# Ledger of designs, part 2: VH-VL binders against a9kqm9

Target 1, 255 residues: a9kqm9
Amino acid sequence: MRIIISPAKKMVENIEALPVCGEPSFIDQTNQLLTYLKSLSYEEAKEIWNCNDQLATMNFERIASMNLKTKLTPAILSYQGIQYQYMAPEVLEKDQLEYIQEHLYILSGFYGILKPLDGVTAYRLEMQAKVNLSDKKDLYEFWGSLLYNKLREETDFILNLASKEYSKCIERYVTEDVRLVTCVFGERKGEKVIEKGTYAKMARGEMVRYMAEHKISTMSEVKKFDRLDFSYDENLSNETKLVFLKGESNVRDRK

## First folded at step 1 (VH-VL)

Design a08 (framework fv_dalutrafusp)
Fold by ESMFold2-Fast, scan of step 1:
Structure a08 (fold): chain C 255 residues (1-255), chain A 122 residues (1-122), chain B 107 residues (1-107)
Amino acid sequence: as target 1 above (255 residues)
Amino acid sequence: EVQLVQSGAEVKKPGESLKISCKASGYSFTSYWINWVRQMPGKGLEWMGRIYPGDSDTNYAGKFKDQVTISADKSISTAYLQWSSLKASDTAMYYCARQGWYRTSYYGMDVWGQGTLVTVSS
Amino acid sequence: DIQMTQSPSSLSASVGDRVTITCRASQDISNYLNWYQQKPGKAPKLLIYDASNLETGVPSRFSGSGSGTDFTFTISSLQPEDIATYYCQQYDNLPYTFGQGTKVEIK
């Protein structure tokens, strides 16, 4: 089993709490993207990043001086945001961090796919970015089946904790001999299930930590997730979708 | 000086039990994994399993899960590899090796014991 | 289990020669690969970790490269004390697995 999860837009560098233990698998493709990004004008780059001038200026300068071999930070510590706050990789014990190093992959528009301790530089390039490389209309075409093929060689069971923007690069290639199972973290409103972004991100991070704490390797174990007031709902779930509903279970005391 | 010192050579008959040891010194025993690696005569290296002495967490290669027991005694900084019933096919050199993890640097096996030769003859 | 295959199984070279051995993983292991040296009658010794990093105290004539499934170990100028069997080992996934070894001898 492998777990896939989204990256974050905000990244930090120079975090020394964990060592870098690897180079991204597709660093050559990343170098092609870096060359492309360095070739862009400020206005072209800003359009791709779809952000304000302050953030665009910072990233433009970052790309201009970027070296893929320097200022390396472990991926799991570089990505910032509520998903990574709830995952809390800095407080995981030895065996729990080894669990995620073995099972977790972080998807990335710039790096493709990353293990938690792969060395990365801070960047801004989301998977749905509107890049214009020769014969490639977007990053989905650029990465093609590379990311799926890497996962397929290691497992026939992929647990998806990534957002649709990122899981799409894997979903496109799934065949019947591979199980891709997506976790949905939502709230019931009448007959609808609403997945609120903030709570979904919190739950995805918490699920990774939960899986690491319990050394989970099976579907039945994943279904036992009960953190953040979420509980598994059999009737809304199926073989490719596990639905967890907020507010439907009793609060558990787990000091 | 960081060292792993293993127990001496053993000569056994099939069906007998055996427990060999690996004594650590010069570092925090509870902060590193201890791996056990087998080398049959004239053959290559084969990973058997490991233990983290700080919490007795163990991992085994599937082939060895039901054949051996790996344990450790924190009070004397010693790891063990044990057989309940030896077979002739267990004849090999057995090495223990220290392995770091993300908080201690890298995942290479950087310190090795001298080896314990186990001979099982019919 | 991840299978590690080394090539060649053995080689003979002269002092001062460049020696190259390769290691292939049955699946992508990124750069999670170590190289060990085992001299006759001795325990293995770590030379290279994370595919390309030289262990402290190891001579600079030893180097490693590669990522994904194909890895190379090089001795830039073979010395008599380098006669040994060399092993690659992946740590991407449990169980850890070693290559079958490459025996390096002097002609």
Scores: ipSAE 0.000, ipTM 0.416, lowest interface PAE 17.0, mean pLDDT 87

Design a09 (framework fv_dalutrafusp)
Fold by ESMFold2-Fast, scan of step 1:
Structure a09 (fold): chain C 255 residues (1-255), chain A 122 residues (1-122), chain B 107 residues (1-107)
Amino acid sequence: as target 1 above (255 residues)
Amino acid sequence: EVQLVQSGAEVKKPGESLKISCKASGYSFTSYWINWVRQMPGKGLEWMGRIYPGDSDTNYAGKFKDQVTISADKSISTAYLQWSSLKASDTAMYYCARHPKYRGYSGYFDYWGQGTLVTVSS
Amino acid sequence: DIQMTQSPSSLSASVGDRVTITCRASQDISNYLNWYQQKPGKAPKLLIYDASNLETGVPSRFSGSGSGTDFTFTISSLQPEDIATYYCQQYDNLPYTFGQGTKVEIK
């Protein structure tokens, strides 16, 4: 089994609480993207990043001086946000860290796919970015099947904890002999399930921690996730979708 | 070629245990769900549950969750449906069927076993 | 559970006739619906998957359409070998549920 999760837009550098234990698998492709980004004008780069002038200026200067091989931060400590707060990688015990290093992959527009302890530099490049490189119109075309092929070499069971923006780069290539199962964290609204972004991000991070704490390797075990007031709902789930509903406790109306 | 072969007909008395089988061949047994479907005499189809043999993950329809056990032995590519104590109301034809995992969403039963007739009478 | 209702429960038609069966889901199931054919004494056979896709080896006279809650199955020119009971089945949510079946007979 392998788990895939989204990165985050905000990144920090020079965090040394955990060691760097490897280089990204597709560093050569990352170098192609870096060369491309360095070739862009400020206005072209700003359009790709789709951000305000302050962030664009900072990233433009960062790209100009970026070195992919020095002053690296472990990926799992570099990404910041509510998903990573709930995962809390900096306080994982040795065996839990070993679990995520073996099972968890972080998807990235810039690096493609990362193990938690791969060394990274801070960047800004979302998977949906409209790059124009090597006759490729976006990053989905740029990465093609590379990320899926990397995962397929290691497993026929992929648990998706990534957002749709990132899981698209894997979903597109899944064949009938591979089990891709997506976790949905939502609340019931009549006959529908609504995912609220903040709660979904919290739950995705918590699920990674939960899986590490329990050394989970099967779908049956994943279904036992019961944190953050979520519980598995068999009737709303199917072979490619595990639905966890928030607030389905018998006492929710009393609180 | 893909084939699902089920065990032969059974005649049992109420209270007896029973285990019927569905042997798969011609494909990767551990990569497809095996479903069990009941059809009572003269009635329609009822989905009972399923198993993914690769990790023994199971799902049951609520009506059947406490009545039957679904299992699989991947070393011999065989799935099982088991009762600890049969009732006359268990008299039915039982089918196994696989469903593939296609891009996005799957759930169609593309190959079926020939069926196992179970008769429970005193 | 999602309830699947078929109409009609039975029909009689002549060889060459166009036969139409409908299936209604109690809630939106997108296009996650299949159609099966079951001949007397035989196991069901998949004909249509994902509402409108014809299974390999199935004659082109069979077709399906619809999305959401309302679905249609059609036999454009009924043949003697088409005498069977036809079932719709949803796979949007567990438990998977079948319609009650439509028995097709020749006049």
Scores: ipSAE 0.000, ipTM 0.448, lowest interface PAE 15.0, mean pLDDT 88

Design a10 (framework fv_dalutrafusp)
Fold by ESMFold2-Fast, scan of step 1:
Structure a10 (fold): chain C 255 residues (1-255), chain A 121 residues (1-121), chain B 107 residues (1-107)
Amino acid sequence: as target 1 above (255 residues)
Amino acid sequence: EVQLVQSGAEVKKPGESLKISCKASGYSFTSYWINWVRQMPGKGLEWMGRIYPGDSDTNYAGKFKDQVTISADKSISTAYLQWSSLKASDTAMYYCARVRYGDYKGAFDIWGQGTLVTVSS
Amino acid sequence: DIQMTQSPSSLSASVGDRVTITCRASQSISSYLNWYQQKPGKAPKLLIYAASSLQSGVPSRFSGSGSGTDFTFTISSLQPEDIATYYCQQSYSTPYTFGQGTKVEIK
C-alpha cells in the first residue's frame, strides 16, 4: 500500500528537526521546470502564480537564485498549513516516521512526487499552474504517467488522501489491476455529502498520523478511522471511495 | 472480449467536415486513455493525440492541435476524431488505440482496425 | 519532441536468421519503449512493452532490450509470417513518437 497526499502553497526552509534522506526521484524534470521558470519575465511569472505583487516579487527573486542542491529541507517539514499541522510530522515516534517514509508520497507540481524525507527547496508551483512549455499543455501533461508508474512499481493499492487537483495526475492512469481508493471527509446535508475544505485538510493530515500510529496496511483498517468526530459510512462508500461523516457517530443510540 | 471497433471508410472532398468513431467494448471505457494515430499511404505511424474519457481531458501533438478535435461520449463508450475542413493531405489510415500504464509503461495494447479517409477532388 | 531513429530502414534475411533492429531516442526515456509489428493492410500489434517485456500470446522468438537512449529488438529465428514493418515507440512523454519503421522481408 502507498498513500498520496497534497503539498501546500506555503513552504519554509532551514528546518532540521528531521534529517534529509534522499533526492527527489524526478529531479531532472524539476530542473527542466526551474530552467523554464528562470526564463520567464516578471509579468509572465506573476500570471502563472496568480498572486499579488509582494508575493510575486518574492517568488521571482527566489527562482532567480534557486539551486536545487542547497538549503535542503525534508519535504514533510517544509510544507506548512492545516493539513501538515494535524499530521504533526516533527513529533512522530521513530517507528511512525519509518512508516510514513515507507508508505507516504507527497505530490508536487514542481518535484512531481516526494518521499517525506526527500530534500527540497521552497517553491511556488501548483499542479494546475498554467505553464507554457513549448510542447506541453500543462503540468498534468508534463508529468504524464511518470508519477503513477513510480507508485505502481511499489504497490497495487493506492490510498488517495490528496485533493482532486493533485490526485487526477494519478487517477488518469489507473487500470483494473490497481486499487485506487479515495477518502472523502464530509458532513451530511439532506441526501448529499458536503466536504468543507478546512475540515477535509485536517482529516487528511490526521489520517496519515492515525495510519502511522496503528501501522495500517489494509482497507479494513482504514475504515476504522474515528478521529475529529468522523466515522466511516458503509452505505455511502464503495470499492473506490471511503466516506467518513462528521458528527454521525452513535446516531442509532440517540433517544 | 476487449476490442475497439472503428467506423467505415470515408471518401470526401477538400473543405468538407468529417467525424470518425472508435467504439470500445469489454472493458471500463472511462478508465483508459484512447489515442489516435495517423498513417499516410506508404508512410509510418504518427501520434495525433489522446483523450481520457473519464473527464474528457485531451492532449495533442503540436502539428495536429489546430487541425482536429478529439472527443468522447461515455454513454455509448465511443471516442471521436473530427475535422472541420478536410485537406487532400489528410488522406490516411486513422487508428484508435487503448493505452496501459504501470507495468505496461504506456504501451498501446489494443488497436482498432483503422478507418481509411480519402480526400480528393 | 523526442526523436526516435530506427536502423536499418529495411532488411532482407533468410528463414531461421537472427534479425536485429535498433532504436535510438534523442534523450533518455528510461524503459518507456514499445515495439509493434504491422503486416500489410492490418493495424499494428504490440509485441514488446517496457523495453523488454513480451506481450501475452506473442512468440518467444521476439525479444527486446535496452534502457535510456539505446534499444534493440531481436527475432531469434525469422519465420515467413514475420514479414512486416516493425516500429519502436517512446511512451515516456507526450507527444508520443514512433521510429520511422523497419521493413523486414524474407529472401
Scores: ipSAE 0.571, ipTM 0.844, lowest interface PAE 2.5, mean pLDDT 92

Design a11 (framework fv_dalutrafusp)
Fold by ESMFold2-Fast, scan of step 1:
Structure a11 (fold): chain C 255 residues (1-255), chain A 122 residues (1-122), chain B 107 residues (1-107)
Amino acid sequence: as target 1 above (255 residues)
Amino acid sequence: EVQLVQSGAEVKKPGESLKISCKASGYSFTSYWINWVRQMPGKGLEWMGRIYPGDSDTNYAGKFKDQVTISADKSISTAYLQWSSLKASDTAMYYCARGSRKWYSSYPFDYWGQGTLVTVSS
Amino acid sequence: DIQMTQSPSSLSASVGDRVTITCRASQSISSYLNWYQQKPGKAPKLLIYAASSLQSGVPSRFSGSGSGTDFTFTISSLQPEDIATYYCQQSYSTPYTFGQGTKVEIK
């Protein structure tokens, strides 16, 4: 089994609580993207980042001086945000960290796909970015099947904890011999089930830590996730979609 | 069994619009890329572009980006290739082909339609 | 764009002969190379994928080898029904590109 998860827009550098252990698998493709980004005018780069002038200026200057082999931070410590706060990689025991290093992949518009301890530089480039490189219209076309092919070499079971923006780069290439199972973290609102971004990000991070704590390798074990008041709902789930509902277990179990 | 069935031959004048089809059956249409390949008379194969019907994402070869539109209708498992204004240089055989999802695949085109001959002349 | 160059452009061989066609990519494409057979008036047919894997139902006399930039396609014992044009194709990166084709005739 392998787990895929989204990156984050906010990144930090110079965090050494965990060691850098490895280079990104597609560093040559990353270098092509860096060369492309360095060739852009400020206006062109800002269009790609789709952000305000303050963030665009910061990132434009960052790209201009970027070196992919220096000032490296382990990927899992560099990405910041609620997903990574709930994953809490710094509090993982040695064997739990070994678990995520073996099973977890972080998807990235800039790096493609990353192991937790791969050395990265801080960047801003979401998978949906509209690049125009080598006649490619966007990063989905740029990365093509490379990310899926990397995963397929290692497993026939992929657990998707990434957002749709990132999982699209894998879903399009899934072969009939590989099972891609997506986790949905939602709440009932009357007749409807709604997945709220903040709670979903919390749950995705927590699920990674839960899996590491329990050394999970099967779908049956994933279904036992019970953190953050989520519980598996068999009736809303199927073989490619596992639905976890927030708040239902307490009402049903304690009523 | 897997089949791709293309629409019949077309004879058109320059400037006319055209939409040809490729109907898929025998597999999950939304889970495989559909590619369009052109073969001009007496010449080799040329990849034009593709569509992933599951989310309608398209990729085009550079020379075809402004010349054709690729689309798909999931409800009838049919992919389309269309021109707003045909040129004599569009005279060719057009094939649709499925991108394979075989294990350790190089994404080969494992099933092909029979081809649609398009002739554009004054 | 990745350019694919085939050689030879055409060849004539006798039934039972070993036929070899080569294909060169302008950059490394790993093993993302496919071979197709096209008979006159018909759609292409996949013979070999991933440089060396034989498509189901294709006779074992067809084989492929190579990786990176240099690839070879072989027919170990040419049969009359093998008269066709053969194309290599890289599927490493879009736009996917084909070689110019090799016409195989019996004489």
Scores: ipSAE 0.005, ipTM 0.510, lowest interface PAE 13.2, mean pLDDT 89

Design e01 (framework fv_emapalumab)
Fold by ESMFold2-Fast, scan of step 1:
Structure e01 (fold): chain C 255 residues (1-255), chain A 122 residues (1-122), chain B 111 residues (1-111)
Amino acid sequence: as target 1 above (255 residues)
Amino acid sequence: EVQLLESGGGLVQPGGSLRLSCAASGFTFSSYAMSWVRQAPGKGLEWVSAISGSGGRTYYADSVKGRFTISRDNSKNTLYLQMNSLRAEDTAVYYCAKGRYYGSGSYWFDYWGQGTLVTVSS
Amino acid sequence: NFMLTQPHSVSESPGKTVTISCTRSSGSIASNYVQWYQQRPGSSPTTVIYEDNQRPSGVPDRFSGSIDSSSNSASLTISGLKTEDEADYYCQSYDSSNHVVFGGGTKLTVL
């Protein structure tokens, strides 16, 4: 089994709590993207980043001086945000860190796909960014089937904890002999199930930690996830979608 | 039972330094994020700083950034706050507060110490 | 960067119900969990509600929390008011940089 998860827009550097252990698998493709980004004018780059002038200026300067081999930070410590806070990778015990290093992959518009301890530099480039490299019109075309092929060589069971923006680069290539199972973290609102972005990000991070703590490798164990007041719902779930509802469990302490 | 006991407060002159300590017991200290929260006399609660369970990540309020340093010694179950370049507006009771475990629940405080008074006299 | 705004004071008679609001100035109140703390005169704060609507062990069911996305507010409701409920009440959330944000506090007077 392998777990895929989204990156974050905010990144930090020079975090030394965990060692860098490995180089991104598609560093050559990342070099192609970096060369492209360095060739852009400020106005062209800002359009790709789709952000305000302050963020665009910061990222334009970052790209201009970027070296993919220096000032590296482990990927799981570099990405910041609610998902990574709930995962709390810096406090994982040795065997839990070994679990995520073996099972977890972080998807990235810039690096493609990352192991937790792969060395990265801070960047801003979301998977849905509209780049124009030669005959490729966006990052989905640029990465093509590369990321799926890497996962496929290691497993026939992929647990998806990534957002749709990132999971699309995998989903479109899945074949009948590979099981891609997506976790949905929502709450019942009348007759509907609504997934709130912040709660879903919390749950995705917490699920990774939960899986590491329990050394989970089967669907049966994933279904036992019970943190953040979420509980598995058999009736809303199927072979490719596991639905966890917030506030529905009445069989445990709700303190 | 969970206990948090602050110490190190006192009277200090503007521009001076103080180091606060918080002795923790009754829980696995290294598994939980810890915070310092202060309260000026007659005023509300103001968050000062937080540190992750491993000590690998620290956070600071803008008002103290660059002047205060949070740290912890997990082998001694002790949280610290090094306060430099103290100002009159830093006068407050400083509380040690236990996070619920920063990465596994919510950013909230399930236990608070009794507080230690820091007075910065002009 | 946002603020949490509470009324400075509220008052009500014993046995009645009071509601204290906590309004977020920018961004959705529902995007992050909200906690509520009670601080009696001369004492340290104690948690009465965590994660929007959960009660710690030992907190009476007279205390409840809720989130209203339409008003961008969280609320603490205390029913069956007792004189011992006189205290300052603080709401608390956190921002996208993981900085803790407290409301200004509400003084509850039980007449």
Scores: ipSAE 0.000, ipTM 0.384, lowest interface PAE 19.8, mean pLDDT 86

Design e02 (framework fv_emapalumab)
Fold by ESMFold2-Fast, scan of step 1:
Structure e02 (fold): chain C 255 residues (1-255), chain A 122 residues (1-122), chain B 111 residues (1-111)
Amino acid sequence: as target 1 above (255 residues)
Amino acid sequence: EVQLLESGGGLVQPGGSLRLSCAASGFTFSSYAMSWVRQAPGKGLEWVSAISGSGGRTYYADSVKGRFTISRDNSKNTLYLQMNSLRAEDTAVYYCAKDRYSSSWYRGFDYWGQGTLVTVSS
Amino acid sequence: NFMLTQPHSVSESPGKTVTISCTRSSGSIASNYVQWYQQRPGSSPTTVIYEDNQRPSGVPDRFSGSIDSSSNSASLTISGLKTEDEADYYCQSYDSSNHVVFGGGTKLTVL
């Protein structure tokens, strides 16, 4: 099994807490993107980042001076936000860190796909970005089947903890002999299950830490996830979708 | 520092009533399920009752169902166990125990109180 | 709706390894998490293992937990036995109705 998860928009650089172990698999493609970004005017870059002037100025200056080989931070420590806060990678024990290094992949618009300890520089480039490289009109076209092919070489079972924006780059290439199983963390509202962004991000990060703590390698163990008041619901789940409902334990207490 | 302090134990006659309290501190009380676990002299641990963080769900061992009522006051960080129709076999040290995770699912305990002795005499 | 069965007592000499089993009478031991508690005479229980195989801070790595589906059992293993390990040990799980179930307890004597 391999686990895919989303990156975060906010990144920091910290080279002291954990050592960098390895180089991103598609650094050559990343270099093509960096060359492209460096060629853009401020207004063109700002359009791609779709952000305010403060963020655009900071990222424009960052790209201008960016070197993919120096001042590297382990990917898992660089991404910031509630998902990574709940994952809490900085407090993982050595064997738990080894688990995520073997099983976890972080999807990235800029790097494509990353192992937790791959060395990265801080960037801003979401998978939905509308880049305009020669024959590619967005990052989905740019990356094509490359990321899926890398995962397929290692496993026939992919557990998806990424948002739709990122899982989409894998989803469309899945063949009959590969299982892509998506975790849904939601709340029941009448007949519907609603996935609230903040709780879903918390749960995705918590699930990674939970899997590392328990050295999970099977589907039956994934279904045991019960943190943050979530519990697995067999009736709403199927072979490609595992639904975890918030606050739904012990049905007999309801009337 | 997490602390759980039980009180209210004592000597009571068969058929009598007693209310136990557990004062909690050092954590967000309303986020965690709480349990009562008892231990008869020289015997093993026996789970008695549990209550969810919100108080919306309660659970009871078959041996106490209908006689004991678990409740909590989240504004006072206090857990209660109302014990009615007491029997000799209810004689035990009663422990307050905190669930490890903020969840409605009872996985296990990370902190236990010191216990309070309840003796139901003949 | 099940029972957890432990041996009544185990004994071993200092420095050796001991394993305490906890067998579930019906349903899979792997269906729900197992915790292990240590209790010395006159003291409250303390957790030595939670969620099958995790150690709380302060518990030495001599303590380990495991699940064996073939025997439908959980096990607590204590290596490098020390006299302070002498205590009663309880396994604990829960059922589908969220009722907590304790094993009968095992008295560990370090000879």
Scores: ipSAE 0.000, ipTM 0.389, lowest interface PAE 20.0, mean pLDDT 87

